# Miniprotein binders against ABC transporter G family member 3 (ABCG3): the designs that were tried, part 8

Target 1, 243 residues: ABC transporter G family member 3 (ABCG3), of Arabidopsis thaliana (Mouse-ear cress) (q9zuu9r114to356)
Amino acid sequence: IAWKDLTVTMKGKRKYSDKVVKSSNGYAFPGTMTVIMGPAKSGKSTLLRALAGRLPPSAKMYGEVFVNGSKSHMPYGSYGFVERETQLIGSLTVREFLYYSALLQLPGFLFQKRSVVEDAIQAMSLSDYANKLIGGHCYMKGLRSGERRRVSIARELVMRPHILFIDEPLYHLDSVSALLMMVTLKKLASMGCTLVFTIYQSSTEVFGLFDRICLLSNGNTLFFGETLACLQHFSNAGFPCPI
Short names: E, the ipSAE of ESMFold2; O, the ipSAE of OpenDDE; V2, 0.75 times the mean of E and O plus 0.25 times the DockQ between their complexes.

## First folded at step 3 (miniprotein)

Design m4 (from M3 with L39V R43A K54L D65Y R72N)
Fold by ESMFold2-Fast, scan of step 3:
Formats: sequence, C-alpha cells, structure tokens
Structure m4 (fold): chain B 243 residues (1-243), chain A 87 residues (1-87)
Amino acid sequence: as target 1 above (243 residues)
Amino acid sequence: SPEDLQRLLEKIRELAQELERALELAKQGDPETALRMIVDLEAKLFQLEDEIGLYSPEEAKRLQYEVLKLRNELLEIRKQIEDLLRE
C-alpha cells in the first residue's frame, strides 16, 4: 500500500483547523509492520482510517491511495480494520465468538469456517484461551486485557486479509502484554500479512520490532521511513522543534 | 567510545528528569516558567540528537530509541503546558 499527498479535512469552524492530516506521503511493504506514531490528536487514527477507506462522511480526502502488492481472491478478504475499542461477547468462549463472527461474515461451508477460526486462534497465540469464556461481566471474570485485544484482532483474521489496519493494538495493555502482542504481530507479518497500526508510545523493546515508522505531530509528517533510518534522521538532522 | 555512549545516555536521563520537573512545576501553578524550561529542553535535545548522529545506527540504537521517545513526550507535555497558559 502506498499514499501520496494525502490530506484529510474534517468539518470545523475555521479553515486551518479543518486539516487533520496534511500532505502525508508513505508506503507499507507486504509482510512488514509499519507504525503510525505520535501524540494524542496528531492525526494517527484519521490517517489510518483514510488508508483503510473508513473515514466518516463528514471527512474529505485529497490525494491518492494505492493498494500495491496485495492480492485478494475473494472480495471480503482484501483488508481488515480493528478499532481501538472493540465490543466482545462475554458469554461466549473465544472459539465460539470467532466462529460466530465467521458465520456472520464469511460465505461457504461450515467445515471451512471452522478451519479459518482455528487458523486465527493459532495466529494470535490464543490456543490456551480458546475454550475460556471471554467474560467481563460483574460476576464472570474471564480474559485479561491482552487476551481480549488478541481476540479482537483474531476476529478480523477469520476473513484472511492481506492488509490489516489496527488502531492502537497496545491500548490499555501493560508493558509485558504489549511486548507479547507485538511479538505476535511480528510473527503474523512474517506469515505474509501487511500490518499498519497506530501507537502513541512504546517501550524500547517494542520500538525495536517495527519495520517502518510514520511519525506525526499536529497532522504533519515529521518522518517516514525504516525504523533505523528514523533514528538516524533525528540523531543527525536535528529537526527543528515545532513550537 | 563506550564511555561517550554512556555519557549520552546519562544526558538523556537528565533531560527526562527535567521534563518531569517542568510538568510538576506547571501543575503546581507556574506554567510560564515550565514553558521556558520546555523550550530550553527542546534546544538541548536538538544538540544531543546531533551528537548521537556521530555514531553508527548499530552503536547508537538504544540512545536513538530513548531520544525519539523523549521528543514525543516533550511534545505532549508542551501542549499540556500551553493549554494551562490559555486557561
């Protein structure tokens, strides 16, 4: 996937305050992890949604988005999107929830739907949790935040997308759960999935797992490129501090 | 040298502590002084980034990670302090 001069405007009271993403240029390679990073209200989620074609009707997009290197043999399998906050069904087990999702989203035979569910469970390292209740009800304690986040991502994987967009995969996760999540996503990328996700901040260990970074501040791209190149850019260039 | 890399890491830690002190000062009712501290920290971080650039990416990987994180934290805290000044 690649984008050129991507600008996104939202309805606002002033012309300049309408631009949430300003002339963004970038790309993500098949089988890699590309991270859109920046503080709150930097435009991370808006850029991610623009790339995924999920902007609200109130938004206008200018520029171009190209989906290169990804093939979809079925219309529903081109790409997936995982929201920052996902509603799960606490009364179901992980396997039941994923199977239910497959029944609603996929055409085809029951045996095929069961196999894609098992593939998603394996891909997100959920095997030990597959028969546990998702929970979250007052009297029914189930999965912890890390496992719940993995379930939300696994739900999109049952559609076998070639590109997966994730809004804040580490949202509300502790440091250990965050690291385990990133290791899982890196394995998923190595299996051929193109991952593009947003992140506010990360530990040093997590940061080292990223292939590419798009660093945003107030809608502006401060840097785009390989992780090591990003580090080199800031250490050498001495980019002027935005005031 | 290893000594220089350790010195740079220590400077990053010092700047991070200064950043924490600036936020605390702003919360205690002196956002004007805190903002001046932030501007000074941004200048020091800029100089530190240039110095780290003298090393190969392999040698300075940890330092570059920490500098990038500090820059992001500084931008967020600066915005909070500016918001306090507007109130």
Scores: ipSAE 0.000, ipTM 0.097, lowest interface PAE 20.9, mean pLDDT 71

Design p1 (from N0 with K11I E14Y E18M R21E K37M D40F K44I Q47R; at its last look DockQ between E and O 0.76; V2 from the best seeds 0.00; counts 0 for: pae E 3.2 > 1.5, pTM E .713 < .8)
Fold by OpenDDE base, look of step 4:
Structure p1 (fold): chain B 243 residues (1-243), chain A 87 residues (1-87)
Amino acid sequence: as target 1 above (243 residues)
Amino acid sequence: SPEDLQRLAEIIRYLTQMVEEALELAKQGDPETALRMIEFLERILQRLEDEIGKYSPEEAKRLQDEVEKLRRELQEIRKQIEDLLRE
């Protein structure tokens, strides 16, 4: 995936600039992890949505997005998108939820659907949770935030997307859950899935797992490039790495 | 918490599986990608050691032993992958 001069405007109450993303450029190679980083209201989620073709109707996008060298008309199933807040069915087990999701999303035989569900469970390290009820926010005996997030990602993996967009996979995760998430995602990338996700802030160790970084501030791209180059860029500029 | 220790154990198990997968990938003819995976796993392992270090030696003894085992396995597999790259 690549994007050129990507600008997003949203009609809102903002007095001065409706531009939420301002002329962003970047790319993500297959089987890599590209992170869009930035503080709150930096435009990171908007950029992610723009890349995924999931902008709200109130938004206008300018510029170009390319997927596999073609202008982005991503066919259904070719990409996944995981929202920051996902609606899970608390009354279902993880396996059941994924199975029903597969039934709704995939054409074909039930046997094929079972296989892809088990693959998704394994990919997201959910094997020990496969038969557990998802639960809800009100259900004290439900899955924790980390497991819930992995279930949400697994739901998209059922379609075996080539590109997976995730809005803040580490949001509200403790350090251990965040680490597990990143290891899991890195494995997915190593298997050939292109990952693009947003992060508010990361530890240095987690940062080192990313292949590329898009750093946003107030809709401006401060940096785009390889992780090591990012560290060097800010070091040379005399600024602390905003990571 | 005891639950945190269990999650750490899960991570160790997952990493162990990834190490094995890296070796298999190397044997299948992609030792370059396998080496990159090992390098990644080494970084994660260091982070795990740091997290385990926050616990008392008594509470973390089992995890420490597992991490040490994983480190040895990583080193051995790294060597095997590097040998494949030289061929």
Scores: ipSAE 0.082, ipTM 0.566, lowest interface PAE 2.9, mean pLDDT 83
Fold by ESMFold2-Fast, scan of step 3:
Structure p1 (fold): chain B 243 residues (1-243), chain A 87 residues (1-87)
Amino acid sequence: as target 1 above (243 residues)
Amino acid sequence: SPEDLQRLAEIIRYLTQMVEEALELAKQGDPETALRMIEFLERILQRLEDEIGKYSPEEAKRLQDEVEKLRRELQEIRKQIEDLLRE
């Protein structure tokens, strides 16, 4: 996926508009993790939604997005989008939840749906949790936040998307859950998935885990490229890297 | 907690699998991508050591030994991949 001069404006009920993302340029490749980083109100979630075709009706987008060599054209199921907060059904097991999701979203026979569910469970490191209740209701102990987050991503993987957009995959995760999530996402990328996700701001230690980075501030792209090149860019320019 | 120690062990198992997959990728003709995978795994391993370090030595002995073994495997496989890059 690639984008050129991507600008997004938000229009309120009183017809007021403001540029939330200003002339963004970038790309992401299969097998890689590209992160969009920036503080609150930097436009990172809006950029992610624009790339995924998930902008609200109040928004207007200018510029171009190219996918698989075609302008905004993708095969069925090629996009997956995971919201920052996802509602799960606590009375179901992980396997049951994913299976029902497959029944609702996929054509084809029952046998094929079971296969894609098992693939999603393996891809998201959920094998040990597959038969556990999701929980989180009526005093029922269930999955922890990290497992719940991986279940939400697994639900999108049932459609076998080639590109997966994730809004804040580490949101509300403890340090161990965040570490497992990063390992799981890298494993998923290594299987050929193109991952694009947002992160508020990371420590220098986490910065080096990503293949490519898009740094946003107040809608403006401060840098786009490889993480090491980002550090070189700001060092050479004489101002700090906003990590 | 005991549950967190179990989850840390789970992470080590996945890292061990990924190290072997990286070497196989390098031997199949993509040592550049494999080297980037090894670099990622090295950074994850350092963070994993930090998490394990929050526990008493007695509680974390097994995990610390597994991490040390994995670190040695990473060093050996990095060297093999770098040798492939020279060919």
Scores: ipSAE 0.400, ipTM 0.774, lowest interface PAE 2.4, mean pLDDT 76
Fold by ESMFold2, look of step 4:
Structure p1 (fold): chain B 243 residues (1-243), chain A 87 residues (1-87)
Amino acid sequence: as target 1 above (243 residues)
Amino acid sequence: SPEDLQRLAEIIRYLTQMVEEALELAKQGDPETALRMIEFLERILQRLEDEIGKYSPEEAKRLQDEVEKLRRELQEIRKQIEDLLRE
């Protein structure tokens, strides 16, 4: 996917248009991880939604989004979109939740739906948790935030999307859970899924884990390119890297 | 916590699998992509060592041994890939 001169405006309560994303350019290669980074209100979630065709009715998009060289809306089922927070059914096991999600979304025989469920479990590193209850009805019961986050992503994988958009996959994760999430996402990308996701501007400890970075600040794209080029770019300009 | 030690062990198992995949990629004639995968794995391994270092040696000995083994394997494979790129 590529985007060029992408601008998104939102209706404000002050009766004038706010530019939330300002002339952003970028691309994501198949099977890679491309991250949109920035502080709160930098426009990263809005850019993610614009690329996925998920803007709210109050938003206007200008510019071009290309999918495999074509200006078109992505067909239903060709992409997945994972919100920052997702409702899970705590009375179900991970396998049951994914199975019922597949039953509701996919036509076909039961064995076909079981196959996509098992694939999603493996892809999201959930094998050890597949028969555990999701939980969340009381303290110290069921899955923790890292596993819950991976279940949320696995639900979208049931549709076998070619492109997956994830809003803040590391949100509220402790360091070990965040590490497992990044390894899991890299494995998923290596299997051919194109990943585009947002993260809050982080310390240098996670900076080197991404293939390409889109740095946003206040709607402006400060940098887009390979991770190492990002470090060199800001060093050459005499400024420390903003990440 | 004990649960975190289990998660760290899971990460080590996935890294080991990914090392095998990187070796296959280099054999398929794409050593540049394989090198980038190895570089990712090295960075993850370093962070994994840092996390394991938060535990006592007795609690984490098996994980530390596994990480050292994996580090040696990565270094060997990296050298092989770099030699291929120099040809």
Scores: ipSAE 0.322, ipTM 0.714, lowest interface PAE 3.2, mean pLDDT 72
ESMFold2 (binder alone), look of step 4: mean pLDDT 84; pTM 0.794

Design p10 (from M1 with L39I R43W D50E L68E R72Y L75I K79M)
Fold by ESMFold2-Fast, scan of step 3:
Structure p10 (fold): chain B 243 residues (1-243), chain A 87 residues (1-87)
Amino acid sequence: as target 1 above (243 residues)
Amino acid sequence: SPEDLQRLAEKIRELTQEVERALELAKQGDPETALRMIIDLEWKLFQLEEEIGKYSPEEAKRLQDEVEKLRYELIEIRMQIEDLLRE
């Protein structure tokens, strides 16, 4: 996926239109992890949604997005998108939840749906949790934040998307769970999935796992390129890379 | 003109002081107001950079370096303020 001169405007405060993303240029290679990083309100989520074709109707987008070498071929639902917060069904087990998601989303025979569910469980390292209740109610503990986040991503994987957009995969995760999540996503990318996701900030260990970074501040692209080049760029400016 | 370059240098110093003020405000218990200030300052810095960009690289090298330095400081300070909001 690639984009050129991508600008997104939305109604801002004080009754004027704000440019939320300003002339963004970038690309994500097949089988790699590209991260959009920056503070809150930097335009991370808006850029991610623009690339995924999931902007609200009130938003206006200018510029070009290219997918699989084709301009403007982005029908809704062709790609996986994981929201920052996903509502799960606590009374179901992980396998049951994913199976019901597959029943609702996929055509074909029951054995095919079971197969894609087992593949998603394996891909997100959920095998040990597959028969456990998701939980999350006052009196039912269930899965921890890290496992719950993996389940939300696995739900999108049952559609076998070639590109997966994730809005803050590390949101509300402790440092160990965040590192394990990134290792899982790195393996998923190595198996041919193109990952594009947003992150507010990361540890040094997590930062080192990214293939490419798009660094945003107030809608502006401060840097786009390889992770090592980002470190070099900020070092040359006399500042450490903001990780 | 040399007078315009001096005016731009003064604006950079003013923005640097406001950025420091926003961080202090956040640490004193008002990170929401501080974040709003930082967003406004990011916009002002962007406009200032566009104005500096009208000069040749030879004429504006020092100002461009100062603006880039302030841009990186804004990113770091904004991240600190957002950490306070998350807590």
Scores: ipSAE 0.000, ipTM 0.111, lowest interface PAE 19.7, mean pLDDT 74

Design p2 (from N0 with K11F E14R E18I R21D K37Y D40W K44L Q47K E51M)
Fold by ESMFold2-Fast, scan of step 3:
Parts: structure tokens; C-alpha cells; sequence
Structure p2 (fold): chain B 243 residues (1-243), chain A 87 residues (1-87)
């Protein structure tokens, strides 16, 4: 996936359009992790949604997005998108939730759908939780935020997408859960998946996992390129790279 | 908490699996990417040691032993990958 001169406008407070993303250029490759990083209101989520074709109807997009040399008119199921906050069904176990997702979304026989579910469970390191209730409602024991986030991603993996967009995969995770999540995503990318996700702020350990970074501030791209080049760019300018 | 110790154990188990995957990646023709993985794992191992250090020696003994084993495996695999880069 690649994008060129991508600009996104949203209605402002006084009914004027604000440019939320300003002339963004970038690309992401299979087997790699490309991260859109920046503070709150930098345009991260808007850029991610623009790439995934998930902007609200009131938004206007200019420029172009290409997938394998064609403008992006991706059919449903060709990519996955994971929201920052995903609703799960607390009365179901992890395996049941994923299985029902497979029943609703995939053609084919029941045994094939069970295989896809088991693959998703393994890919997201959910084996120890597969038979536990998701929970999260009043008086129901449930999964922790880290496990719930992995279930949300596993749901999208059932469709075996080649491109996976994730909005803030580390949102509300503690340090250990965040590292486990990043390790899991790095392994997923190594299987040939193109990962594009947003992140507010990163530790040095997490930052080192990224193949490419798009650093945004107030809709403007401060840097796009390989992670090591980002560190050199800011060091040469007399500032450490923001992490 | 006991639940935090369980998550740390899960983390160690996951890192051990990935160390083996890095060597396989190098043998399949991408030793440079494999080396970057190893360097990242070395940083994670240090962070893991810092987290374990917050617990009493009695509580952390088993986890510390597993971390030491992982460090040895990591060093051995790093040498193999570096040897592939020299060829």
C-alpha cells in the first residue's frame, strides 16, 4: 500500500472545513510494521481511517491511495480494521466469539471454520484464554484489557487479511502487556501481513520494532521513513527523536 | 501481584519462542533482519529483568532462572547469525 498527497478535511466548529491531514505521502510493505505516531489530535486516526477507506461520510479526501498498483477500492474482507475500543460479547468464550465471527463472515464447511479460528487463537497468543468467558459486564469475571485487545485483533484475523490496520493497539495496556502485544504483532507481520497502526507514544524497546514511522504533528508529516533514519534525522538537527 | 508474576512468565515463554524463530529467519536468507530482531530482544530482556527485580528474591527465583536461560540462548543464536553475516 502507498499513498500520495493525501489530504483529509473535516467540518470545523464554525462549519468551515479543517485540514486534519495535510498532504501525506507514504507506503507500507508486506512483512513489515509501519507506524503512524504523534500526540493527540495530530491526525493519526484520521490518516489510518483514510488509508482503510473508513472515513465518515462528512469527511472529504484528496490525493490517492494505491494497493498493488491500483487506486484503493478494496472489497470487504480484503483488509482488517481494529478500532481503538472494540465491543466484545461478554457472555461468550473467546473460542465461541471467534467461531461465530467465522460463521457470519466465511463461506465453507464447519470444520474449515474451526481451523481458521484455531489459527487466529494461536497467532494472537490466546491459547491459555480460549475457553474463558470474555466477560466485562457487571458481576461477570472477564479478560483483562490486554487479552481483550488480542481477541479484537484475532476477530479480524479470521478473515485472513493481507493488510491489517489497528488504531492504538497499546491503548490502556501496562508495560508488560504492551511488550507482549508488540512481540505478537511483529510475529504476525513476519507471516506476510502488512501492519499499519497508530501509536501515541512509545518506549525505546517498542520503537525498535517498527520498520517505518510516519511522525505527525497537527496534520503535518514531520518525518516518514525507516526507523533508524528517523533517529539520525533528529540527531543531525540537534534534537533526539521523539519516542 | 501473583497475577503479574503469571504475566511475566507468559512473556518469558513468548520471548523464548521468538529467539528460535530469529535463527530460522537468518537461515532462510535474511540474517540482517534476524540480527535486528536479536538486538531488540536483548533490550526486552533487560526490561524484563527490571520488572522482575521489583519482586522479592523468593518470589522471583524461578523467573530469574528462566531469564538467565533465555540470555544464554540469545547469546548463542546471536553468534550463529553473526557467522552467517560474515559469509
Amino acid sequence: as target 1 above (243 residues)
Amino acid sequence: SPEDLQRLAEFIRRLTQIVEDALELAKQGDPETALRYIEWLERLLQKLEDMIGKYSPEEAKRLQDEVEKLRRELQEIRKQIEDLLRE
Scores: ipSAE 0.000, ipTM 0.263, lowest interface PAE 14.5, mean pLDDT 71

Design p3 (from N0 with K11E E14F E18I K37I D40Y K44M Q47E E51L)
Fold by ESMFold2-Fast, scan of step 3:
Structure p3 (fold): chain B 243 residues (1-243), chain A 87 residues (1-87)
Amino acid sequence: as target 1 above (243 residues)
Amino acid sequence: SPEDLQRLAEEIRFLTQIVERALELAKQGDPETALRIIEYLERMLQELEDLIGKYSPEEAKRLQDEVEKLRRELQEIRKQIEDLLRE
């Protein structure tokens, strides 16, 4: 996926449009992780939604988004999008929840749907949790935040998307859970998936796993490029990297 | 083949389990998703009837009885879920 001069405006309070994303340029490749980084309200979630074709009706987008060289909108099922907050069903086990998702969204026979569910469970390192209740929402037992986040991502993997957009995969995770999540996503990308996601903050260890970085501040792109190039860019300028 | 008929029987048994679970889901706060599951099962049931009729007419009677049982259960549970949606 690639984008050029992508600008997103949202209607302002007094009939004026506010530019939330300003002339963004970038790309993401299969087998890699491309990360949009920035503080709260930097425009990173808006950019992610613009790339996924999920902007609200009140938004207006300028510029071009290309998938496989085409200006066409992505067809149904060709991408997955994981929200920062996901509704899970606490009375279901992980496997049951994913089976129901497969039943509602995938064509084909039941045995094929079971296969894609088991693949998603393996891809997200959920095998040990597959038969456990998701929990939460008035239940005493349940999955912890890291496992719940993995279930949310696994739900989208059932559709076998070739591009996966994730809004804050490390949201409210401790440092160990965050590192394990990034290792899982790095492995998922290495299997041919194009991963694009947003991050507020990153440790040094987690930062090293990224292939490309888009640094945003107040809608402006401070940097876009390879992770190593980002570090060299700011080091050569005599400034710390603004991560 | 005998293996194909066994596979169809396994699918019918799994669908029967899902029907009961869908009702539980509806009662625990998601009747919309439960109804979609039931609608999917209704479509699958029609496809299964066609496949059963194509293979082994003598064994088809056993599987068709299970299919008819599942159909009646789906009809009863659909009504319960729709009543929950109206509330």
Scores: ipSAE 0.005, ipTM 0.294, lowest interface PAE 10.0, mean pLDDT 74

Design p4 (from N0 with K11Y E14W E18L K37F D40R K44I Q47D E51M)
Fold by ESMFold2-Fast, scan of step 3:
Formats: structure tokens, C-alpha cells, sequence
Structure p4 (fold): chain B 243 residues (1-243), chain A 87 residues (1-87)
């Protein structure tokens, strides 16, 4: 996937639409993790949604997105998108939740839904939790934030998307859980998935796992390229790389 | 919030589609699997009712009506599946 001169405007107060993303250029490849990094209100979630074709009707997009070498609109089900906060059903086990999600989304019974679900469980390192109830605020026992986040991502994996967009995969995770999540995502990418996700900020260890970064501030791209090149770029410019 | 109410509406839509799938399975000659789905859907419906109950009746009127409709549909489909299992 690649994009050129991508600008996104949202409804502003009174006179003008606010430009949330300003002339963004970039690309992401299979087998790699491309991260959109920036502070709150930098436009990172808006850029992610624009790439995934999930902007609200009130938003307008200018510029072009290319998939497989052609200018195209992404049809539903071709790509996965994981929201920053996902509503899970506490009365179901992890396996049941994923099975019913697959049953709802997949056409007919032409392939083994159980195989697809088990693959998603393994891909997200959920084997030890597969038979546990998801739980929620009303339950004393349930999955912790890290496991719940993995279940949210696994739900999209049952559709076997070629490209997976994730809004803040490390949201509400402690440092250890965040590192383990990134290791899991790195393995998922290595299996041929194109991962594009947003990060507010990361530790040095986590930062080192990224293949490419798009660094945003106030809608503007400060840098786009390989992670190592980003460190060299800011070092040469006399600025510390925002971690 | 309005976003939370929209997510609950999506839950109701999801459950409606699952009920339709359970009925299709029963008609295709797998009433035991269909009954299992209905039993799980009943548990999901209870969870949904608890979530909706946190909102005022005015805010959740449409969602409450949809939940009551789903409850009636589950009850009717369960009877049909149980009848198939008897014979």
C-alpha cells in the first residue's frame, strides 16, 4: 500500500474545515511493521482511517491511495481494522467469541471455521486463554488488558486480512505487556501480513522493532522512512528522535 | 455516550444475524448445533441487557425495543429447534 499527497479535512468550527492530515506521503510492505507515531491530536488515527477507507462521511480526503499498484477503494473484508477500544462480550470464552465472529463474517461453510479460529488464537499467543471467559467490569475474574487487546486483534485475523490496521495496539498496556505484544505483531508481520498501526510513544526497545515510521506533528509529516534512517535523520538535524 | 449507544446498536445487529444463522443451521439438518448457538445467544443477550440498563429509558428506548424483539425471536426459534429434536 502507498499514498501520495494525502490530505484529510474534518468539520471545523464555523468558517473552515480543519486540515487534520496535511499532504502525507508513504508506503507499507508485506512482512513489515509500519508505525504512525505522534502525540495526541497529531492526526495519526485520522491518517490510519484514511488508509483503511474508514473515514466518517463528515471527513473529506484528497490525494491518492494505491493498493497492488492501482488507485482503488478498499472493499469491506479485504483489510482488517482494530479500534483503539473494542467492545468484547464477557459472557463468551475467547474461542467462542472468535468462532461467532468468524461465523458472522465468513460466507457459508465452504472452509473450516474451526481452523481459522485456531490459527488466530495461535497467531496472537492466546492458546492458554482460549477456554477462559472474556469477562468485564461486572466480573471479578476475566482477561487482563493485554489479553483483551490480543483478543481484539485476533477477531480481525479470523478474516485472514492481507493488511491489518491497528489503532494504538499498546493502549493501556504496561511495559512488559507492550513488549510482548510487539514481539507477537513482529511474528505476525513475518508471516506475510502488512501491519500499519499508530503509537503515541514507545520505549527504546519497542521502537527498535519497527521497520518504518511516519512521524506526525499537528498534521505535518516530520519524517517518513526506515527506523534506523529516522534516528540518523534527527541526529544529523540536531534534534533528539521523539521516542 | 453516543458512541457507546452506537456500539450497543452494533451488538444488537450482530445478535440478529447470529439468530438467523442458527435458524439456517437447524433447517439444514443440524438442530443440535443450532440449539447450542441459541443457548450461547441467550447468555449474550443477558450481558447486553445489563449494559443497556445503565442508560436512562429515554436514551435507550430504541435499543430496549430491539432487545425485547430479539428475546421474542430467540424464544420462538428455540421452540422450533426443540420440536425438531423431539422428532
Amino acid sequence: as target 1 above (243 residues)
Amino acid sequence: SPEDLQRLAEYIRWLTQLVERALELAKQGDPETALRFIERLERILQDLEDMIGKYSPEEAKRLQDEVEKLRRELQEIRKQIEDLLRE
Scores: ipSAE 0.011, ipTM 0.395, lowest interface PAE 9.4, mean pLDDT 74

Design p5 (from N0 with Q6I E10R R13F Q17E E20M E66I K69Y E73M Q80L)
Fold by ESMFold2-Fast, scan of step 3:
Structure p5 (fold): chain B 243 residues (1-243), chain A 87 residues (1-87)
Amino acid sequence: as target 1 above (243 residues)
Amino acid sequence: SPEDLIRLARKIFELTEEVMRALELAKQGDPETALRKIEDLERKLQQLEDEIGKYSPEEAKRLQDIVEYLRRMLQEIRKLIEDLLRE
């Protein structure tokens, strides 16, 4: 996937439109992890939604998005999108939740749906948690934040998307859970998935694991390119990299 | 330097991936091969820990936390493998 001069405006309750994303250019390749990074209100979530075709009706988009050299007219099911905060059903086990998701979203026979669920469980390193209750209610103990986030991603994997957009996969994760998530996502990318996700802030350790970054500030792109090139770019200018 | 920390983070990531693969081998019933891989990974992790130890605690705290987590994982996997080999 690639995009050129992509601008997004949002309409508020007043009759004026604000530019949230300003003339963004970039691309992401199969087998790689591309991150959109920036502080709150930098436009990273809006850019991610624009690429995934999930902008709200109040938004207007200018510019072009291409998939494999053609303007993007892919069916919505070809793209997976994981929200920053996902509602899970605490009374279900991980396997049950994914199986019901498959029943609701996929055509085909029951044996095929069980297969895609088991594949998603394996892909997200959830095998040891498959029979545990999701929980997450105040009075019900269950999965920790890291496992819950992986379940949310596994739900989208049931559709077998070629491109997966994730809004802040490390949100509210401790350092150990964040590392496990990054290992899991890199494994997923290596299996041929194109991963594009947002991140508010990153440790030095996690930053070094990304293939490509798009740095945003107030809707403007400060840098787009390979992770190592970002460090070289700012080092050559005599400034620290804005990570 | 920031570039050195990025380089070390990538090495830790690669070791984490290899540890996960070793765990899978142990679970699939090839404990002898898994044990050899764990011993190699333990050596590599020690080398990384020594390198990280040259940095100030503030500069390398998170890298040290990740290394400690990997050390604990390797210990648990080794324990599993050794239990399997006793049969």
Scores: ipSAE 0.000, ipTM 0.153, lowest interface PAE 15.3, mean pLDDT 68

Design p6 (from N0 with R13I Q17R E20W K27M E73F E76Y Q80I D83E)
Fold by ESMFold2-Fast, scan of step 3:
Structure p6 (fold): chain B 243 residues (1-243), chain A 87 residues (1-87)
Amino acid sequence: as target 1 above (243 residues)
Amino acid sequence: SPEDLQRLAEKIIELTREVWRALELAMQGDPETALRKIEDLERKLQQLEDEIGKYSPEEAKRLQDEVEKLRRFLQYIRKIIEELLRE
């Protein structure tokens, strides 16, 4: 996927010309991890949604998005999109939840849907949790935030998307859960999935893992390129590194 | 020199990536090799810290901060790998 001169405007209180993303240019290669990083209100979630074709009706988009050399024409299910916060069904087990998601989203036979669910469970390191209740409401034993986040990503993986967009995959995770999530996502990329996700702030450890970074501030792109090149760029400027 | 400071910053980034690779190796079922890699990385980090220490504190403050972050990360990942070895 690539994008050129991508600008997104959102409806303000009374006028329709607040630019949230300003002339963004970038690309993400198959099998790699590309991160959109920036502080609150930098436009990173809006850019991610624009690339995924998930902008609200109140938004207008200018510029071009290309997939395999063509302007974007994305039917539902060709790409996966994971929201920052997802609603899970606490009364179901992990396997049941993923199975019912597959029944609602996938064409084909029952045995194929069960196979896809097991693949998603393995891909997200959920095998030990597959028969446990998701939980998450009053007095019910359930999954912790890290496992719940893995379930939300696994739900999208049952569609076997070649591109997966994730809005804040580390949101509300403790340091151990965040570390394990990054390891899992790197393994997903190595298996041929193109990952594009947003992060508010990262440690040096997490930052060094990314293939490419799009650094945003107030809708403006401060840098786009390989992660190492980004750190070299800011190092040359006297180490004003936003990590 | 500015070129030397850039090279040192690049080295910190590469060592950080190698720590992540060691963790992945441990998670994939080879924590023994992963621990040896962590021990190698600890030695390399000490060498890098010694080299950075040759610069004035004003010149090397940000690099020193980054080395301290990487040292803490190494300690944390080592504990995880050691736990995996026990199980």
Scores: ipSAE 0.000, ipTM 0.113, lowest interface PAE 19.3, mean pLDDT 74

Design p7 (from N0 with Q6E E10Y R13I Q17M E66M K69W E73I E76R)
Fold by ESMFold2-Fast, scan of step 3:
Structure p7 (fold): chain B 243 residues (1-243), chain A 87 residues (1-87)
Amino acid sequence: as target 1 above (243 residues)
Amino acid sequence: SPEDLERLAYKIIELTMEVERALELAKQGDPETALRKIEDLERKLQQLEDEIGKYSPEEAKRLQDMVEWLRRILQRIRKQIEDLLRE
């Protein structure tokens, strides 16, 4: 996926359109993790949604998005999108929940859907949790936040998307769970998936796992490129690199 | 049969999704229609519970647990919708 001069405007409080994303240029490749990083209200979630074709009707998008060299609309189901907060069914086991997702979203026979579910479980490092109840905060204690986040991503993997967009995969995770999540996503990317996701900030250890970074501030791209080049860019400019 | 138990599990899951959709409808400004949908879903859950009751407790324990938790979810969501109707 690649984008050129991508600008997104949203209706502001005073009936005027505000430019939320300003002339963004970038790309993401199969087998790599491309991260959109920036503070709150930097436009990172809006850029992610624009790339995924999930902007609200009130938004206007300008510029070009290319998938496999084409300006054509990306077919629904060829990509996955994971919201920052996802609905899980606490009374189901991980495997049961993913089978349900496969039944609703995939064509074909039941036996074919079982293999896709097992692949998703393995891809998200959920094998040890596959028969455990998902659980929920108020009534049922089950999976921890990191495991629940991996289940929400596994749900999208059941569709076997070539591109996976994730809105803040590390949201509300402790540092150990965040590192495990990133290692899991790195392995998923290495199997040919194109990963694009947003992060508010990361540790140095987690930052080193990214292939590319798009650094946003107030809708402006401060940097886009390889992770190592980002560190060099800010060193050369005499400013600390955001970690 | 094992296939029947699997089908019943899918129906419970579908009802759970419909319950969440009814809550969303209520929050979007139509709590009256949402409450009617919840009442319909409560009747459908009772029918599923009756069907599950035809199986042995050992065979149907997980489905019985799923039904019980969906009933708790229904009670909580009904209360939220009723609260919206008072506002």
Scores: ipSAE 0.000, ipTM 0.183, lowest interface PAE 11.7, mean pLDDT 73

